VHH binders against Reelin domain-containing protein 1 (REELD1). Designs and how they scored, part 21

Target 1, 156 residues: Reelin domain-containing protein 1 (REELD1), of Homo sapiens (Human) (a0a1b0gv85r24to179)
Amino acid sequence: FSHGASTVACDDMQPKHIQAQPQHQDSHHITIHTHRTSYAPGDKIPVTVRSSRDFMGFLLQARRVSDHQIAGTFVLIPPHSKLMTCFQEADAVTHSDKSLKRNLSFVWKAPAQPVGDIKFLLSVVQSYFVYWARIESSVVSQQTHSSAHSDDRMEP
Short names: E, the ipSAE of ESMFold2; O, the ipSAE of OpenDDE; V2, 0.75 times the mean of E and O plus 0.25 times the DockQ between their complexes.

## First folded at step 24 (VHH; framework vhh_nb_b201)

Design y2 (from x1 with T98Y E99S Y100E; at its last look DockQ between E and O 0.10; V2 from the best seeds 0.00; counts 0 for: pae O 6.8 > 2, placed apart)
Fold by OpenDDE, look of step 24:
Structure y2 (fold): chain B 156 residues (1-156), chain A 120 residues (1-120)
Amino acid sequence: as target 1 above (156 residues)
Amino acid sequence: QVQLQESGGGLVQAGGSLRLSCAASGFTFSDSAMGWYRQAPGKEREFVATIYSGGDTYYADSVKGRFTISRDNAKNTVYLQMNSLKPEDTAVYYCTAYSETIWGTEYDYWGQGTQVTVSS
């Protein structure tokens, strides 16, 4: 795969059509919910985006906490979304049209190899001049061989 | 069938200029954002410039002030005017097309590329 072809927004997660400054992180109305607090390599993790306001565009990634490198792939995406390739196929998700969106559900698949703790990062374009970049989820911890968490079950 | 055909590449001395063209067909050109990428030997393909359907443009920092992307919707053609060329601009230049309504996705279509060589 070409790392350069899709890296226009992959690194900074900022829309390139917008010349305005991003909105302050504290002003967003978005929550990223991970249905698990930990994961093992190869696990599939449901991720939900909830917003109190409609938005037109988004970019969702999972990144390693240690070095901020994109990790894993998305295996289920909601309507009006499209799989994106940043560093590898389907390692990101973006909108496929400008329809209004609010709540979105995804399934992320962890790499087969241990990559450490991850966070989901979301950028949202509410309008042509209003966007939030790199909204973060809580940390999803990589499970160790000896650790089991009771709350790491998929919520239906 | 979507087709992108680059032209205008060649050998030029440092400080010189080239104008690349990309002829597009097989889709509604006026509704699409068009872009240029380049790939130097041993390096990854990198973003150069994009022009949206509305005419807004975006450039890589390395080419700002030197390169200009433009489009002619009547001719279904996107251009890259390259001025003040440097040896580090040597690369295969690729034309690409995508919907500007899709944020940050990989481009849907690519040309075959045109070689640009800048000598010292």
Scores: ipSAE 0.025, ipTM 0.270, lowest interface PAE 6.8, mean pLDDT 85
Fold by ESMFold2, look of step 24:
Structure y2 (fold): chain B 156 residues (1-156), chain A 120 residues (1-120)
Amino acid sequence: as target 1 above (156 residues)
Amino acid sequence: QVQLQESGGGLVQAGGSLRLSCAASGFTFSDSAMGWYRQAPGKEREFVATIYSGGDTYYADSVKGRFTISRDNAKNTVYLQMNSLKPEDTAVYYCTAYSETIWGTEYDYWGQGTQVTVSS
């Protein structure tokens, strides 16, 4: 319950320990695998977070590349995690306890309306003083309809 | 009822020393981080020092090497030893307590403050 990230972290994704400082981005041991390079509106995208070191806490969001706003929702999350609401229900995932974590699997669902290219952002707390903020995945491009010489609309 | 009661403030000449104490009650002291902030007249509160439940300490750059934070879990008390005091250290000093949650602040408690005045 009170173990997860605070909603004040929804924008900056920073842990709020009074004196902790972020670690240099090149020193993290985390990979965010999106398993796809593109998506269509409404798609469910598997996302895995893998680390070569144990960590205790995290905050995961998907964001639009264009304006960095949160998009989409998480529909499957691993044990020792919980859904969080920043702006829409289930638009973020955070830890639910201090259990050591190393490999986490999620499923993200894209919005039904087009939102453009997205990337995943992850903040990780290895220990109370040691954290990395806003680790980025590769971009996942939104697939588009043919539009130059076609007015076709495909049935769902 | 959570209480943080600071003591040990006063008037001291530059170069002198003071030791502040903060007696705590109404929460599990041994599980909490304890700290000190200060506020000079007309200025914002600023961080001074923190001691975590495991004993790790952190200091503002302006006080490193001069101030030492410590705790006594048996007495539910945190201390700030202030040496080589400067007029710039003049402020109200506040004791703080906060949860050591993975992501930070689950709760934070503040004392009413004790005045430290350093004359030249």
Scores: ipSAE 0.180, ipTM 0.538, lowest interface PAE 2.5, mean pLDDT 85
ESMFold2 (binder alone), look of step 24: mean pLDDT 85; pTM 0.858

Design y3 (from x1 with S32A A33Y Y100T; at its last look DockQ between E and O 0.32; V2 from the best seeds 0.00; counts 0 for: pae O 7.8 > 2)
Fold by ESMFold2, look of step 24:
Structure y3 (fold): chain B 156 residues (1-156), chain A 120 residues (1-120)
Amino acid sequence: as target 1 above (156 residues)
Amino acid sequence: QVQLQESGGGLVQAGGSLRLSCAASGFTFSDAYMGWYRQAPGKEREFVATIYSGGDTYYADSVKGRFTISRDNAKNTVYLQMNSLKPEDTAVYYCTATETTIWGTEYDYWGQGTQVTVSS
């Protein structure tokens, strides 16, 4: 048996409740604010999760838009949460207890090497039986040559 | 040490009834989600019924209207009343218990099972 998330849960981000009722994506009350529309490799990006209703559990990852693989690491996380290892250390964040949560702040660090556009995926358990999986943020675009000529960090 | 002991299995003719019992010890029974799974020869275990700590019940479609799960917290016992039995109900029936986690509900404890055989 398992007391928590497994590698399979890291991929699909689905709670493994026998009777859990997935909710339609249009009914969630959650916003993932990325606070930026673009990033450069190595950047630290503040991320906030805001909900108009209390929730108990969550799983948060950043993923590449190109292939949906997990990217980057979390370097600051809120109280009542813990770092989780899905592919490499600190690449996901989950709840550490069942306290009610509403507004959570994180800092994500982009990999030092380019990985392309990313977005955040969040699964939320409002109660043991009610959840939303894979809520998406807006895309955070990797800074490109055409969008940052005066601040180009490309090597010659 | 947690123990789940099933009883009440046996041989019954199609259309008949049996009542399974599962006596539990080693954990706080009133806080647990209790359930029944079954396994026919050569098949994977399949869900039959669950009863939550608050008393709500859920059933597999194949047994709805025929089976009833109940619990008696004073006796630390969960029951499965099986009516209108069919040959396809033949299986080993397992009692299960779990404490629900926020992210997952795998049944943490399993009994050794009791055989139910339904003759045609």
Scores: ipSAE 0.082, ipTM 0.445, lowest interface PAE 4.5, mean pLDDT 81
Fold by OpenDDE, look of step 24:
Structure y3 (fold): chain B 156 residues (1-156), chain A 120 residues (1-120)
Amino acid sequence: as target 1 above (156 residues)
Amino acid sequence: QVQLQESGGGLVQAGGSLRLSCAASGFTFSDAYMGWYRQAPGKEREFVATIYSGGDTYYADSVKGRFTISRDNAKNTVYLQMNSLKPEDTAVYYCTATETTIWGTEYDYWGQGTQVTVSS
């Protein structure tokens, strides 16, 4: 059984098949849904992967939009998946076996410190020769504390 | 302990055939990707063929149509049928096994190799 992604894949998120070529990004059948459009530090964000086709393997990360560094950790993962350590413990998720997968749900926890806007990146292996690398979600924006300047208009 | 033992190598004339075998032990063979690499003198080791756990096969362009990789899970053995051999096929052939994933895992295990020599 495939034991999931290796740390070697953490950076480029590509399967290391011999002479395997990624499919065109426009040809994938996958959607990453973030159930929130914004987040605050420490927030837990549900992330759903939906596919119209079965796939065997995947690697999921959250990355900062600003510098593409991996950020946050996963605190809930679906069956047939396992947490992975790229830069820090549980900052990525991969498959734990070769079972066919289609719809997956995750919960991502934002770092305690502000890291800016994030996006989720997903690589999926449908078959030994068919994969998509770095499918992107929509951006999840970091909430900026609007200092509500309560204009305490002291009425005189 | 994982073991990969190649056999079947030897001297053959151009146009001839050889069948290599690799007996594997020490891991779940049925779950592993099995493969063959070769290294000619003064050259880098190069990919020849691989067979996945599901039976799918992939070949180097240089051997496509001439070589066939197969596996017998009951015998924990992977084979390389080499037909229409050419002098350029002369190399040490190595059996390799990968238990794991499509995600950056290199071949975990290597055999000692078997010499194949194709004479002109």
Scores: ipSAE 0.018, ipTM 0.258, lowest interface PAE 7.8, mean pLDDT 87
ESMFold2 (binder alone), look of step 24: mean pLDDT 86; pTM 0.863

Design y4 (from x1 with Y58W E99K Y107T; at its last look DockQ between E and O 0.34; V2 from the best seeds 0.00; counts 0 for: pae O 8.5 > 2)
Fold by ESMFold2, look of step 24:
Structure y4 (fold): chain B 156 residues (1-156), chain A 120 residues (1-120)
Amino acid sequence: as target 1 above (156 residues)
Amino acid sequence: QVQLQESGGGLVQAGGSLRLSCAASGFTFSDSAMGWYRQAPGKEREFVATIYSGGDTWYADSVKGRFTISRDNAKNTVYLQMNSLKPEDTAVYYCTATKYTIWGTETDYWGQGTQVTVSS
């Protein structure tokens, strides 16, 4: 059984040791910035994670809003991170070492097929003891044909 | 084979002190998180204290200021100094070890436990 970082953690995105202390969501110091509010299939979306405090570990996924299933792949990742496979190749990113991290930049690629609205989920380990799980970004909406406003009026 | 052996339990008067020890073998102690849990009869196991390889510690609120966890990497031993003991501290105390990881599959190990009884 090959050592892998957290196949078990792919679903709930939680550290799996009894020494870890989960923290309430309102106490985290993380911002996930998606740089766009919408996307088309196949688009590449920059994602920035910023923290006001150092952290050691993380797990980042993109998920469909409709059913919370993992979607898309990461095509650029920062130093001290590595790609991870939860469902399909490169569909998650995790830390590669215990170096203190603060600001991380990623590029996510949407699937070629339509998958609907997505959001990013991030779990962060500040120290071995302290973590927050499943911090959410804002929703990134899939573009539709009806995205233009139909506000032209024929005025007499 | 990983082994965790607690010692130092016993009967003590309320307000007294007791020091638990846990001798560890079968793994790289200096790279592991060590801790203590306790369980009173009919209750769930309760977190008490953790000490990581770098010396960082964390305590349950119920024991802060009264209990101190420490480790001696040369002796592969973790200690729990328990001061100002109360009858509600009565429990079986378990030493725990977690092999180093920030995230991912972890292996947690448990000792057999040592009884601490605090009389009023």
Scores: ipSAE 0.036, ipTM 0.407, lowest interface PAE 5.1, mean pLDDT 83
Fold by OpenDDE, look of step 24:
Structure y4 (fold): chain B 156 residues (1-156), chain A 120 residues (1-120)
Amino acid sequence: as target 1 above (156 residues)
Amino acid sequence: QVQLQESGGGLVQAGGSLRLSCAASGFTFSDSAMGWYRQAPGKEREFVATIYSGGDTWYADSVKGRFTISRDNAKNTVYLQMNSLKPEDTAVYYCTATKYTIWGTETDYWGQGTQVTVSS
């Protein structure tokens, strides 16, 4: 079974085995939860993927809202996953095997420098011909010097 | 060397049936998803059906209830039973094999195709 996404998927986040159109975004059964609504440079942010259905493959990235560039790195990944290098090492996560997946937890680390607001993007392959590309999370806002929200702090 | 060889195509009247076969070699058949696509003249290639290694199947809406995909791992063969054929089913039918490399095409293989013609 697939050992994960290849770098050719890094940009459009689409499976390359089929030429069919992805499923409509409104039809997906997946939610991406961020445990933070804001972040500072260098922060670690837990990210959870919840699905009502099993899926076989996925590709997860964080992208800047301003220009859609991949940002940050993943520092914790769930089982049956592996780190991927799109533009820099560990800036993406993909599946490592064919095991059925449903709920996944990650930790993303923000770049050391301000990169602005980010979103997490997730592509999921449920089956060979059934996939959703670039499912979006809510925006995680970059904090300003004056607007650090205590409620958004990750507890150790 | 991977080989996919389709057979069973031909001319049939509307409402008739055909059974396509695809003989596979050169790879681990049992660990691969097998499928069928078709391409009509002047149209893009379109998905018809797939059968996964575990036996699960998926069909295009246009063929649901009429077509059945199956596989025989002992014979390294995938089949497409086509019933209640319509003129719109006229196309070259292609066999495909994928070793579940969902993010790449390096493990996708295609047959040469077999012509299916349904007359009204």
Scores: ipSAE 0.011, ipTM 0.254, lowest interface PAE 8.5, mean pLDDT 86
ESMFold2 (binder alone), look of step 24: mean pLDDT 85; pTM 0.848

Design y5 (from y1 with Y58W D100T; at its last look DockQ between E and O 0.01; V2 from the best seeds 0.00; counts 0 for: pae O 7.1 > 2, placed apart)
Fold by OpenDDE, look of step 24:
Structure y5 (fold): chain B 156 residues (1-156), chain A 120 residues (1-120)
Amino acid sequence: as target 1 above (156 residues)
Amino acid sequence: QVQLQESGGGLVQAGGSLRLSCAASGFTFSDAWMGWYRQAPGKEREFVATIYSGGDTWYADSVKGRFTISRDNAKNTVYLQMNSLKPEDTAVYYCTATSTTIWGTEYDYWGQGTQVTVSS
């Protein structure tokens, strides 16, 4: 726990150190924000976690809406966090220590190939006995039209 | 005290350009994520662009290829170069900063905003 989530948690996103049942989804105080509502393959999108209370641990993933498979990678992560390998390298993020956290920002990179609509899932450990599993963001839709993957440079 | 002060807004014709600046103080600028949001009348505030301390950038689809975000750490300033402006770009543009505490907690700060009006 102190050093991040175990890979054993990759599938169910539940902390393994806690024997208690997860808290009800309606009781969480966390919001996942995406700064985009749609994406193209290869796009980078920011993801923000906002909480009204401090928490110590977390596990963040992006999953396909169609089959719930983990997708994409994280390319920027905040302090006191570390990248995980669930399915592939850097496809998840977790805490690196027990410091108190509240608001976190990430950048997620979409796979190079189309994977369909995605949503972010977040599990949070507020304390040793209090956690929420698989809090969901809004859906980020895959763009259906052919969009050129361009760099972030301004057109002349 | 954290301060974000936007400037550079104004009236411009469609197809024109503007360059917004945001002068920041009260936090370690070089470590902060900086960004721009905008809010048009009757609409929700929307993401425009952001730049990480490491220099990585990303943009809203609506401005990609037209807008460029950059930063000057020596001047504690973030910029938004806006080219090929459209009437739909009319909004109050807000500078934002995300700073991180030693505990890993991030806080967002906002400027007062600067009006950008693009006429047809």
Scores: ipSAE 0.016, ipTM 0.304, lowest interface PAE 7.1, mean pLDDT 86
Fold by ESMFold2, look of step 24:
Structure y5 (fold): chain B 156 residues (1-156), chain A 120 residues (1-120)
Amino acid sequence: as target 1 above (156 residues)
Amino acid sequence: QVQLQESGGGLVQAGGSLRLSCAASGFTFSDAWMGWYRQAPGKEREFVATIYSGGDTWYADSVKGRFTISRDNAKNTVYLQMNSLKPEDTAVYYCTATSTTIWGTEYDYWGQGTQVTVSS
């Protein structure tokens, strides 16, 4: 059996079940916490996925807000997951088996060159016919230089 | 060779009950998502129910509360108990086995089907 998402899911992040439709976005039980609101090129950013219910499968990517292209690489991933290459090495993470998962921790590494603001997208499969696609994190803003800054200037 | 052999189909009055069975061989039954689809004349195949080896089930909305899927891993058999049958349940019912993959189908086996006819 397959123990991970197929590369055909890289763009739309949809499981390829024959007759399944995604669940409505307001019914998911997932939080994606980025632990920071900004980053500099080359930064390593912890990301946690928390769920109030068990799930079996997932696909996680970071994407540029500007053009929705995948950016950066994952450098630490939890047990029962594996790295996946969609367009560049290790730019996605998927499950490696059907064990029940709840709270997953990752480290994402930003590209060395500037790529702009990013967000994380997550698809989650609770069971064969129950899934949510493209759950979004908040935006993580790119810093203009090597120094970090407060997002207070941008948010109010 | 893989076989899925349905039985228990037939003619039944509306409001009645029928129990379908599907005997499976030629693959690792305990790893499969076992299920049922149906196809009425002139319509596309429609999902009915599925069951995991651990016993978790999922049903189409049109049959929820009326149909019950179950499996016996020792007998390599899946069952569909169909209660409160309606004329719109008339169809050929297919037993299916799909891989246990969480993100897609590694294999997709289908039986020959058994006719269920619900008279009004």
Scores: ipSAE 0.033, ipTM 0.350, lowest interface PAE 5.1, mean pLDDT 82
ESMFold2 (binder alone), look of step 24: mean pLDDT 85; pTM 0.861

Design y6 (from x4 with S56D E99S V105T; at its last look DockQ between E and O 0.14; V2 from the best seeds 0.00; counts 0 for: pae E 8.7 > 2, SAP .67 > .668, placed apart)
Fold by OpenDDE, look of step 24:
Structure y6 (fold): chain B 156 residues (1-156), chain A 120 residues (1-120)
Amino acid sequence: as target 1 above (156 residues)
Amino acid sequence: QVQLQESGGGLVQAGGSLRLSCAASGFTFSDSAMGWYRQAPGKEREFVATITSGGDTYYADSVKGRFTISRDNAKNTVYLQMNSLKPEDTAVYYCTATSYTFWGTEYDYWGQGTQVTVSS
């Protein structure tokens, strides 16, 4: 739907209107930047999506590296986006309209309990004919100790 | 009422060129992605090219470097410039329009198609 991904897409993160195979992962022009390389439970992590081309739709999740389960919630989302519920409220973000998008900023909140290392997965729909599924960020490691690195601070 | 009307098809010799046009009406053209598909005899319909509402273009590998898709929002028209045509390009070419849907929606609109025949 133009007003966001269906919850049916929560698992495979693929649009269902396109019957063709998704674009090759190496062909995408999208970068997911995590402003932190590690996190503690309850931390808020800024996540930025950069694209060299416009896209109309997206689905963003954080998933555990260990078992690929969705984890955490989003607490800040950019314009033309909306929170969605896959397994729990606000654990995913999708577009709210079909406006052209290119750069997006989010804030993800880690679960209160340790869930291990996470990565962000992004599916992007450029058009009805062109999409990339499950573009991955770098891993954000769960901190083993309460020590926070100075470089892992949220940008103001 | 939504309409997509293709034109510009015909018979051309190998190495020749054709320019297809698709005139659109009945919907907000500027907000829609436009595309071309083709179907050769005995084959499945295949993707040829698409242009997003933002102007980004994508092509099938088989036509890259030879075909160019473009759009004129003022005229509600999408074009397919086909150069260096090959016999294997012979097909009915279909214009399609789609609004973005992430899930559960088929193509918004299809044209009736225009025949392109490339002779050896």
Scores: ipSAE 0.017, ipTM 0.292, lowest interface PAE 7.0, mean pLDDT 85
Fold by ESMFold2, look of step 24:
Structure y6 (fold): chain B 156 residues (1-156), chain A 120 residues (1-120)
Amino acid sequence: as target 1 above (156 residues)
Amino acid sequence: QVQLQESGGGLVQAGGSLRLSCAASGFTFSDSAMGWYRQAPGKEREFVATITSGGDTYYADSVKGRFTISRDNAKNTVYLQMNSLKPEDTAVYYCTATSYTFWGTEYDYWGQGTQVTVSS
């Protein structure tokens, strides 16, 4: 059997078994580093997940801030992980086995068309029964022009 | 046909102990996670304890150190030893079994429940 999250989890990113116990968001030991604060369409963005505790399972997506829809694709993923398709090929990453994981590196590729600001969402399963869902990265802003305006043509 | 049958409930004085049993049939017990939930009148069901097929255990904070879950795969039975009982532990206790595919579609099975009443 294939290991990892099923497509049923694409929307809410939660384990669906009765024994799972969601943990309070302020108790997780996860950091999601995007290594950039902004991006242009088509950019490749390194993403690093670091944990101070071992974990066995995860689901990682990038989502638009505006409507929470999945965007972009993952083009490099670490060992013990696999690509999955929620909406488009390779738009999410999950574990491929239950080996203990600590530090994972990914490369995300932005869509060729503009999609606005994005953030990464990560669910982790520390054990069969202990999980955190939808841990967020900082926002990665789509690059914009300066808001300042020139008035060189104003008459006195 | 899956069946989970709880026993061992009853009336007990605060500070006392009870041992709940849950006999299981109709599925591969040794490969399943087993657990206990409880529901007090007017409250939502709450998690109490679970034990994996490999014997790893997890407890709700409210029962840690007082309750112990265990299993006997030869008898297809899961147990909940409840010590130092408090009136707040009064509830119907449900045995559960999970046929589990990690993050996938799963079937949860529930027992009929057994009443535990802890008097002051």
Scores: ipSAE 0.012, ipTM 0.263, lowest interface PAE 8.7, mean pLDDT 81
ESMFold2 (binder alone), look of step 24: mean pLDDT 87; pTM 0.871

## First folded at step 25 (VHH; framework vhh_nb_b201)

Design z1 (from x1 with S32A A33W Y52T; at its last look DockQ between E and O 0.01; V2 from the best seeds 0.00; counts 0 for: pae O 9.8 > 2, placed apart)
Fold by OpenDDE, look of step 25:
Structure z1 (fold): chain B 156 residues (1-156), chain A 120 residues (1-120)
Amino acid sequence: as target 1 above (156 residues)
Amino acid sequence: QVQLQESGGGLVQAGGSLRLSCAASGFTFSDAWMGWYRQAPGKEREFVATITSGGDTYYADSVKGRFTISRDNAKNTVYLQMNSLKPEDTAVYYCTATEYTIWGTEYDYWGQGTQVTVSS
């Protein structure tokens, strides 16, 4: 826990260090804000976590809405954080220490290939006995590539 | 002390234009992401636009193609050019700043907001 989430948590996004049940989803004081409502493959999307209370640990992922598979990678992470490998390298972010955190900003990079609509999922550990699992962001929709084939045929 | 002061709001007819300004002080402006949010009565605050320290811009789908965010680092000011305004754009518009580095950010600042009213 002190060194970040274990890969065992990648699927259910639950802390493994405590036996307590997760807090009710309606009781969290956390907001995940995406700076985009839509994205194209390869796009970079800023993601902000805002909390009215301090927390010690977290696990952040992006998942496809269609099948809940982890997607994309994180390219910028805040201090006291580290990249994690769940399915692929840097596809998740977790804390690197137990310092108190509140507002965090990330940059997520979409896969090069279309993966459909995505959501960010966040688990937060406030204390050894208090955590929230799988807090969801709003959907970030995949943009339909309008093939603007600008046939800029430069006529010789 | 961090200060964000919005200006440029007002009453405008549908199809009209407004330009909001946000003057910032108390932090390294060039290192911050600047943004605009809005809140209509009885609704949640929603994202409008943001501009990164690198100059990349992002928009809500509802304003894409109509609104343009820009920044002048020499003036410590972020702007929101709003064209083709609709009654649905009526809200209090808030300026936000997030000090951002290549390693992320840990805090945000908010302005007091400026009222934008679009009449039908």
Scores: ipSAE 0.006, ipTM 0.252, lowest interface PAE 9.8, mean pLDDT 86
Fold by ESMFold2, look of step 25:
Structure z1 (fold): chain B 156 residues (1-156), chain A 120 residues (1-120)
Amino acid sequence: as target 1 above (156 residues)
Amino acid sequence: QVQLQESGGGLVQAGGSLRLSCAASGFTFSDAWMGWYRQAPGKEREFVATITSGGDTYYADSVKGRFTISRDNAKNTVYLQMNSLKPEDTAVYYCTATEYTIWGTEYDYWGQGTQVTVSS
């Protein structure tokens, strides 16, 4: 028994409502806030989904900008959601029930191996016929190097 | 448990009409999406029509304008009115139900089917 998205949706992130069409991308009421503009391999990135309208269902993935493959894993998810395995354990999050949802908080963990720039993709079902697919966040750039504090003499 | 029982099938001449019924039990009918699929011998099952819990209807292109799906929540029954029947409509017609759908037809139930034969 599952209330969430099926693994059939792992690639296209589309609900399978017969003859329903996705809404225009310019009409969605969703903000995906990544809380950072860059990341290093292995980082944990808070992700917040905010909506001005109630919704029932969703599917969230992080994907590489270069080839659109799913990357990383979710390590913290909100109530009324569940982890999903598309290609690697916990690489997607979906709803676990039809409770009305508005603001959802997640933590995504970057792979230990470098995978390049990423973005989050979100599909949202407001009602059986009203949905948006593959809403994108801003790009989160992979950090290619780090820097020390400007005053290195102060460190051990 | 869940039961879907179709009735109203039979033999009819081209251009005629039939009304299929599907009596449902074992779930909250008013929350469910109800639908009809059909299967001709040697062919894959194909979508015919669906009606949502809110009463919105959707049809396959091949039957649009000829078939009408409806529901009676008080009787836990879904109907398919089939008008202007063609020999190509000959098939076993299956009632379907999904009691909980956020992402699609994840929990479909199927009836036993009722034969519709349309002769020329």
Scores: ipSAE 0.136, ipTM 0.517, lowest interface PAE 3.2, mean pLDDT 84
ESMFold2 (binder alone), look of step 25: mean pLDDT 89; pTM 0.888

